VH-VL binders against Lysosomal thioesterase PPT2 (PPT2). Designs and how they scored, part 5

Target 1, 268 residues: Lysosomal thioesterase PPT2 (PPT2), of Homo sapiens (Human) (q9umr5)
Amino acid sequence: SYKPVIVVHGLFDSSYSFRHLLEYINETHPGTVVTVLDLFDGRESLRPLWEQVQGFREAVVPIMAKAPQGVHLICYSQGGLVCRALLSVMDDHNVDSFISLSSPQMGQYGDTDYLKWLFPTSMRSNLYRICYSPWGQEFSICNYWHDPHHDDLYLNASSFLALINGERDHPNATVWRKNFLRVGHLVLIGGPDDGVITPWQSSFFGFYDANETVLEMEEQLVYLRDSFGLKTLLARGAIVRCPMAGISHTAWHSNRTLYETCIEPWLS

## First folded at step 27 (VH-VL; from b47 with light chain N35K)

Design b50
Fold by OpenDDE, last read:
Structure b50 (fold): chain C 268 residues (1-268), chain A 121 residues (1-121), chain B 112 residues (1-112)
Amino acid sequence: as target 1 above (268 residues)
Amino acid sequence: QVQLVQSGAEVKKPGSSVKVSCKASGGTFSSYAIHWVRQAPGQGLEYLGYIIPIFGEANYNEKFKGRVTITADKSTSTAYMELSSLRSEDTAVYYCARSPGYDSGWYFDYWGQGTMVTVSS
Amino acid sequence: DVVMTQSPLSLPVTLGQPASISCRSSQSLVYSDGKTYLYWFQQRPGQSPRRLIYKVSNRDSGVPDRFSGSGSGTDFTLKISRVEAEDVGVYYCMQGRHRPYTFGQGTKLEIK
């Protein structure tokens, strides 16, 4: 039998968005128990990410307990950050494949159509004025806002991303790294035509430097310092990078070719 | 000049609801948060919650959770505070206050003139 | 909730004399950015609160230099070097570190 699959949705999303993914899994891996977690849907996805992590943790723990052979996680967009945090705080998780589906793993610094819809009168260059305040950090989007021009503010004020990345020292950094390293495989999925994740390389732990030049994962301090285990995972062949062009952000979970190429191989 | 202009005084019966408005001008509505604070007659200040207009979502003091609803209309640069299931203890002047962005101290640099809400049977 | 405790609650002062208000928090007000989120507000009779000091010691524009804030951690002080008639009102400290944000009881400054 196939290992259970747990699906975590993204910002302003719901379980309904994953109907095609469920069909794909059912067709290619019949009998797979797939659970799309219906938590923090819609506007509730703006709640602090640590709160979401706690809620999702409560939901996944029973599933994991009933699956001693392990489970797979498919985590979409913002959900990918939630899942990474889950795996960091859980010392007893049994996740085989962690599939990060177009997630801003190194943060977000973009004012694409998606963000313009959310912030119609704001530019990305000014969001630091809100996001790095204590009251701004009560919203999920600010929890992974990564302004390359205000790195000090990010490092000091980010209450989520900077911590799970180990970019700011904290008492749990070593333990979180240890926990995260329990994953069998980290599957990173994203692409240049996403249109939302900015830069799109964030899905592969790439990100802007101070000049907004995109650097690769291997050039990031979090990798070089192995602050949460990326270097270690890569060294043991546990990281899979699956870029794909021609896929918009809202289509990652509904593209058959993407599924067959990037997701299906890791559900066995 | 930054200004917060609130709606006029209200007299309400117990069990009813009141909605107070706060119109902001002189700044960028999308670059700060609007907070609500109340003050009972002769008493101190009590925090209710806030909204970030660009997000369209609010956070509340749990003491008032379920009774307070904070909303905002970006097109009119107006924030609203609605308090339901009113009781006599809700009699107070209700203030909106702006929390500015970085370099301005983050909290409550400008206040509205206040809105007196009287709850009486 | 974080409790903010002011002292004294009543402060009669002679014109031209200094005044001092204490504010203590039940928890540290230092945020992850290393800043301390303590604020002072003045409320004159019949008026809305007015921010005087932000983050312990920063004076707002238009606030006379006779007002000063100091302190760290959980202990803070607002000082008025020379009290003037226009200083009559209630002064509040506020913490912006922990939700819900909370105020001190207020200190009523009056002229003797």
Scores: ipSAE 0.864, ipTM 0.923, lowest interface PAE 0.6, mean pLDDT 94
Fold by OpenDDE, fold request of step 32:
Structure b50 (fold): chain C 268 residues (1-268), chain A 121 residues (1-121), chain B 112 residues (1-112)
Amino acid sequence: as target 1 above (268 residues)
Amino acid sequence: QVQLVQSGAEVKKPGSSVKVSCKASGGTFSSYAIHWVRQAPGQGLEYLGYIIPIFGEANYNEKFKGRVTITADKSTSTAYMELSSLRSEDTAVYYCARSPGYDSGWYFDYWGQGTMVTVSS
Amino acid sequence: DVVMTQSPLSLPVTLGQPASISCRSSQSLVYSDGKTYLYWFQQRPGQSPRRLIYKVSNRDSGVPDRFSGSGSGTDFTLKISRVEAEDVGVYYCMQGRHRPYTFGQGTKLEIK
């Protein structure tokens, strides 16, 4: 039988967004138990990410316990960060494939059309003024806001991304790395036509330098220092990169070709 | 030229609710947070909660156990504080205060004029 | 909640003389950015609070230089080098490090 699949949604999402994904999985892997976690839906997805991690942890623990052979995670957008943190704090997870579906794994620095209703003004260059405050870090968006022009503020004030990345020293860094390395495969999915994740390479742990030049994963300090295990995972062939063009952000979970090419192979 | 202008005094019965407004001007409403603080007569200052208007979400002092609701209307640059299930102990002057960005210290650089809320039978 | 303790609570001062207010926090107010989130506010009779000092020692614009803030960790002080009549009011320290944000009891400064 197929291993259970756990799905974690993104910002402002709900389980309904994944109806096509469920259909694809059911068709290609009949009998697969798929659980889309309806936690922190809609506006509640703005809650602090650590709070979300705790909530999702409580939900996945029973599922994992009933699946001793392992489970697969499909984590979309903001959910990808939640899942990475989840795997970092859990010393006994049994995740075979961690599928990061268009997630800002290296952070977000953009205010695209998708977020314009939330950010009616061009906030990209000024959001650091809010997000790196103690009161700003109470919101998920700020937890992975990564301003390349204010790296010092990011490193010192980011209460989530900087920590799970091991970019700021903390007492759990070694343990979190060990825990995360329990994953069988890290499947990174994203693409240039996403339109939301900025830069889109963030889905592959690429990101801006101080000149807003995109550097690849292998050029990132977190990789070079192997602060949370990326270098180790790559070395053992555990990282899969699946870029695809022509996919908008809201379509990653609803594209059959994408599913067959990037997701399905890892659901065995 | 930053100003926070609050609504007028309120007299309420116990068990009712009150909604105080705070209109901001002279700055970019989407670039800061609005906090609420109250002061009972002859007493000190007590923190209620805050909202980041651009996010449309608020955080609260748990002491009020869900009685406080803070909202914001970006189109009018106005924040609101609603307090329900009013008690005599809720009699106080309620203040809104702005929290600016990093360079300005991040907390309460401007205050509203205050709104007196009297709860009496 | 973080407890902010001010002393004294009543401060009678002669015009032209210095004044000092102490504020202690029950927890460290140092944030991950290395900054200390301690604030001082002045509230004159019948007026709204006014921020005097942010992050321990930074004066707001328009605040006379006779006001100064100092301290670190959990121990802070507001000093007025030469008290003037307009300084009459209640002074509050506030911590912005831990939610919920909390204020000291207030120190009432009066002219003798």
Scores: ipSAE 0.855, ipTM 0.919, lowest interface PAE 0.6, mean pLDDT 94
Fold by ESMFold2, fold request of step 32:
Structure b50 (fold): chain C 268 residues (1-268), chain A 121 residues (1-121), chain B 112 residues (1-112)
Amino acid sequence: as target 1 above (268 residues)
Amino acid sequence: QVQLVQSGAEVKKPGSSVKVSCKASGGTFSSYAIHWVRQAPGQGLEYLGYIIPIFGEANYNEKFKGRVTITADKSTSTAYMELSSLRSEDTAVYYCARSPGYDSGWYFDYWGQGTMVTVSS
Amino acid sequence: DVVMTQSPLSLPVTLGQPASISCRSSQSLVYSDGKTYLYWFQQRPGQSPRRLIYKVSNRDSGVPDRFSGSGSGTDFTLKISRVEAEDVGVYYCMQGRHRPYTFGQGTKLEIK
């Protein structure tokens, strides 16, 4: 009766992290087939995002084939970027709700927990030296690193985010936009107390200008130019924004109030 | 002054493994990539893979995937390359090389002195 | 893999005369940043490789100005305007655009 739900995890994550989310879905939508994709776990989540997109695509095809009436995606953190790319590259997806759970949709410019414990000082101001190299782009963190102080490097060197955002010209832009617009709803979830996504408004397609002042989604060029369909989706009433304070990055999928408020309504 | 100093020559039997070290000095070790390249006697250069120490993760030439392991120890500024299931065809000089920062061309600005690995019965 | 093809493989040269080494790649070496990731290395007898030229035409520090690089897309050239005795060795082109990174076969420069 209920559409199947596919869950895509984030950086340094695994399928066990979603056990509470699975419990919530089972309680409110009994009989729902929920698949937490067991791919690119742990350190494998550092593999290039295009490689992850290909692997997740292969995994979702049989699930979508078994559910011709549609599926839902719940995509956490880095996983939300994988899912957005899936919606662009799959001509044949049947996704109704794309639920983006605290994902760096406009990029990341902050020290991740992985970076902080490796050095006594912050690396964010210098990570562009690694990330905007060809050998740096072979790692997922660099695929969505967005240094607002080196925007020229981002626009020219990003092998992933600048392309799926339509921030750099490419031959697939029209097809990717068409495919993305086939989604029923885009549900954006995040909040100011996340502590990892930087700026946290990246989960809502907000991002820093050159002075590190956050411009919201409607002020972004990608929205104004409708480069991949955000303006069209908003005008269609298909974008749902569900911010919630008081939730840390690792707690989004284990908070019952968040689930009931922001996720449950979209799991038809 | 950047310097890459490798471990000494090794003689190994087929089927065993070898681990070559590459100690870096004269720079911030964790802010660069360390690459491994080999050269069989009388032949050209062949790329093996690299590591970015701050990510703790390596990328490999597919030809060697499953046999090569590249690691780094940031506390000693040392990268390691381990090649397993050795064959006589693996006899070569093994080099480490550094990938520099953005303004320095991105690839192989400094090389280690090389480590001869000889695989024979 | 991107194939890097050097010509000639053996280059006997008279001291003081120019030398030219060609390198052709099987794919474009232009990256998304608009730059071309083609490199030249020199390996003197008994030594490890040394980078001479990065990103087509940029000389490394300490490399004599008689060395120059040129080219675009898939076709590249290393030139030595006046060959000196110290230039004896093997020269490799290398591409840094596509995994796995690959080298040309090498060009052995010899003094006649």
Scores: ipSAE 0.470, ipTM 0.758, lowest interface PAE 2.6, mean pLDDT 89

Design b50
Fold by ESMFold2, look of step 28:
Structure b50 (fold): chain C 268 residues (1-268), chain A 121 residues (1-121), chain B 112 residues (1-112)
Amino acid sequence: as target 1 above (268 residues)
Amino acid sequence: QVQLVQSGAEVKKPGSSVKVSCKASGGTFSSYAIHWVRQAPGQGLEYLGYIIPIFGEANYNEKFKGRVTITADKSTSTAYMELSSLRSEDTAVYYCARSPGYDSGWYFDYWGQGTMVTVSS
Amino acid sequence: DVVMTQSPLSLPVTLGQPASISCRSSQSLVYSDGKTYLYWFQQRPGQSPRRLIYKVSNRDSGVPDRFSGSGSGTDFTLKISRVEAEDVGVYYCMQGRHRPYTFGQGTKLEIK
């Protein structure tokens, strides 16, 4: 039978958003146990990402224990960062497929319609003033804000992304890399019409240099240094890239063609 | 330049609620944090919590969780602190203070004038 | 909660003489940026607190150079090289590293 699937939602999101994804899984993989975790929903998704990682860890442990042959993760938007941190901090995880569904894996640097209800004006060039403070890092958006024009502030102030990427020294870096490398496959999903993830290539571990030119995953220092295992995973054939145009940020989990092409093959 | 002006003194009955305002001028209101600190007569400073107006989300000292609510109105550049289920020991001066949105020390560079809240039968 | 302990709690001082206030934290105040989030505030009688020193040793604008801060790790000191009459009030240390932010008990500086 099929491995259980655990679904982790994104910013300002809840378990209801995944109703269509659940339908697709039930149709193609009947009998699959799917758990959509209902933690940190709505405004609770602004809580620090390490707090969310701890809460989701507590929720997934019993599910993984009941499935010794492994589980799959489908992790949407901000949820993909939570899941990547889970893979690093859990020395006992048994995740086969980690499906990262339009997640800002290398960070976010964007003025987007999705965030404009928070900001009365376009603020991307100034958000570093809030985010790279100790009190700003107590909010999830700031945990993965990545201003390419203030990289020194990012590297020193980030309490989450710079750590899980191995961009700043910390005592757990070697152990986190070993844990992350235990994943069977890393499935990266995203596309140019997302409209929220900025640059959209962040979903594929691409990101801006200081001139706002997008460097691909293989050109990133964290890849070249293999700081958390991307180079090793790619060499092992464990990274799957599944870009798809024409999908807006809120539609990734409700598009049947996307599911059939990018998700379905990995739900063994 | 930066100024925090608080609402006037309040006298309240036990069991009621009080809402103190803190109007900010100077700088960009949504680009820094507003904190709340109280001081009972003749006593030291006690931290209540803060809000970052741009996110509309607050963090609280657990001691006051469930009784304190901190909000912000970006359109009027005003932060609010509401304390419910008032007791006589809540009699204090309540201050708002700013944490700047860029490195000017990060904490409490400007304070409001204080709002005396007296809880009396 | 991080406990901030000040000593002395009462400090009578002669005009023109130096004064020293110590502050100890129960935990390190170093943040991920390598900086130490220890602050000093002055509260004159009947007034709001005013920030004097930020991040251990940096004086705010308008603070006289007779005020200085020092320390590292968990032990910190505020010094006034020559006390003047306007320095009367209560001095608080504060940590900004760990939630919730906490203050020392205060040190009341008085002129003898």
Scores: ipSAE 0.583, ipTM 0.813, lowest interface PAE 2.1, mean pLDDT 90
Fold by OpenDDE, fold request of step 32:
Structure b50 (fold): chain C 268 residues (1-268), chain A 121 residues (1-121), chain B 112 residues (1-112)
Amino acid sequence: as target 1 above (268 residues)
Amino acid sequence: QVQLVQSGAEVKKPGSSVKVSCKASGGTFSSYAIHWVRQAPGQGLEYLGYIIPIFGEANYNEKFKGRVTITADKSTSTAYMELSSLRSEDTAVYYCARSPGYDSGWYFDYWGQGTMVTVSS
Amino acid sequence: DVVMTQSPLSLPVTLGQPASISCRSSQSLVYSDGKTYLYWFQQRPGQSPRRLIYKVSNRDSGVPDRFSGSGSGTDFTLKISRVEAEDVGVYYCMQGRHRPYTFGQGTKLEIK
């Protein structure tokens, strides 16, 4: 039988968003037990990511326990960060494939249409004034806001991304790295036409430098220092990069071609 | 030039609700958080919660969670605090306060003039 | 919740003399950025609170230099080098490190 699939949604998503994905999985992998976790839906997805991690952990632990052969994670958008953190804090997870579906894995810094809709009067250049405050860090978006022009603030104030990245020293860094490295495969999915993830390379652990030049994963300090295991994963062939053009952010989970090309191969 | 102007005094019956407004001017409303603090007569300051207007979401002191609703209208740069199921002990001056950016110390650099809410039968 | 404890609660002072207010927190107020989120507010009679000091020792604009803040960790002090008549009011310390944010009981400064 196929390994169970656990789906974690993104910001303001619901289980309904994944109806096509479920259909695709059912069609191509009949009998697969797919669980779309219905936690922190809608506005609740703005809750601090660590709170979400805890909630999702409570939900996945029983599923993992019933699947000793392992499970697959499909984590969309913000959910990809939740899942990465989840795998970092769980010393006994049995995740075979971690599919990061258009997730801002290296953070977000952009005034995309998506953000403009959410924050019509906000500018990305000023969000640091909110996001790196203690009161700002109570919101998920701020937990992975990565302002390349205020790196010091990010490194010191980010209560989530900087920690799971191992960019700031903390007592759990070594253990989290060890835990995360338990993953069989890290499947990174994203693309240039996403329109939300900014830069889109963030889905592949690329990100802006201080001049807003996008650097690749291998140029990132977190990779070079292997702070949470990216270098190690790459070295053992555990990282899969699946870029695809022509996919908007809200279509990653509903595009058949994307599913067949980037998701399906890792659900066996 | 930054100013927070609150609505006028309120007299309410127990069990009713009150909604206090706080209009901000002289700054960029979307760059701040608006916090609410109350002060019972002759007593100290008690924190209620805050909102980040651009996010449209609020966080509350759990002591008041369920009774307090903080909202904001970005178009008018106005924050609101609604307190329901009013009790006599809710009688207090309610203040809004602005939390500025990092360089300005984050918390409560400007306060509203306060709104007296009296709850009496 | 973090408990903020001020002392004294009543502070009668002679004009021109110094004053000192202590504030203790039940937990460290040091944030991940290494800064300490302790604030001092002044509330004159019939007025709204006014921020005097932010992050332990930073004086707000317009605040006289006779006001100074110091401390670290969980122990903090507000000092007034020479008390003036306009300094009459209640002073509050506040922590902005832990939700819910909490205030001290207040110290009522009066002129003898």
Scores: ipSAE 0.832, ipTM 0.911, lowest interface PAE 0.7, mean pLDDT 94
Fold by OpenDDE, fold request of step 32:
Structure b50 (fold): chain C 268 residues (1-268), chain A 121 residues (1-121), chain B 112 residues (1-112)
Amino acid sequence: as target 1 above (268 residues)
Amino acid sequence: QVQLVQSGAEVKKPGSSVKVSCKASGGTFSSYAIHWVRQAPGQGLEYLGYIIPIFGEANYNEKFKGRVTITADKSTSTAYMELSSLRSEDTAVYYCARSPGYDSGWYFDYWGQGTMVTVSS
Amino acid sequence: DVVMTQSPLSLPVTLGQPASISCRSSQSLVYSDGKTYLYWFQQRPGQSPRRLIYKVSNRDSGVPDRFSGSGSGTDFTLKISRVEAEDVGVYYCMQGRHRPYTFGQGTKLEIK
């Protein structure tokens, strides 16, 4: 039998968005038990990410307990960050494949058309004024806002991304790294035509420097310092990068070609 | 000039609801948070909750057990505070206050003029 | 909730003399950014509160220099070097570090 698959949705999302993914999995891996977690849907996805991590943890623990052979995680968009944090705080998880589906793993710094409906009167260059405040960090979007022009504010005020990245020292850094390294494979999926994740390379742990030049994962301090285990995972062949062009952000979970190429191989 | 203008005084019966408005001008509404604080006659200040209008979500003081609802209309730069299941103890002046962004101190740099809400049988 | 304790609660002062108000928090008000989120507000009779000091020691625009804030961690002080008639009112400290945000009981400054 196939290992169970757990699906975590993204910002302003719900389980309904994954109906095509479920169809694909059922067709190609019949008998697979797929659980799309129906937590923090819609506007509730704006709750602090640590709160979401706790909620999702409570949901996945019993699933993992019933699957001693292991489980697979498919985590979409914001959900990818939730899952990474989840794997960091759980010392007994049994995740075989962690599939990060177009997630801003290295943060977000963009005001694309998708985000402009949310921030119609704001530019990305000014969001730091809100997001790095104590009251701003109570919202998920701010938990992974990464302003390359205000690095000090990010490092000191980010209550989520900077911590799970190990960019700011904290007492759990070593343990979180150890826990995260329990993952069998880290599958990173994203692409240049996403239109939401900014820069799109964030899905592969790439990100802007102070001049807004995109640097790759291997150039990032979190990699160079192996602060949460990226360098170690890469060294043991546990990181899979699957870029794909021609896919918009809202289509990553419903594109058959993407599924067959980037997701299906890791659901065995 | 930054200004917060609140709606007029209210007289309500116990068990009813009241909705107070706070219209902001002189700044970028979407760049701030709007907080609500109340003050019973002759008493101190009590915090109710806040909203970030651009996100359209609010956080509340749990003490009020879901009786408070804070909303915002970005098109009119107006925040609202609704308090339900009113009781005599809710009699107070209700204030809105602005929390500015970075380099402006973060909290409560401007206040509304206050709205007196009287709850009586 | 974080408890903010002010002392004294009543402060009669002679015109031209200095005044001092203490504020103690039950928890540290230092945030991850290293800043301390302690504020002082003045409320004159019949008026809305007015921010005087933000983050322990920064005066708002228009606030006279006779007002000063100091302190660290959990202990803070507001000082008025020379009390004037217009300073009559209630003064509140507030913490903006922990939700829900909380105020001190208030210190009523009166002229003797």
Scores: ipSAE 0.850, ipTM 0.918, lowest interface PAE 0.6, mean pLDDT 94

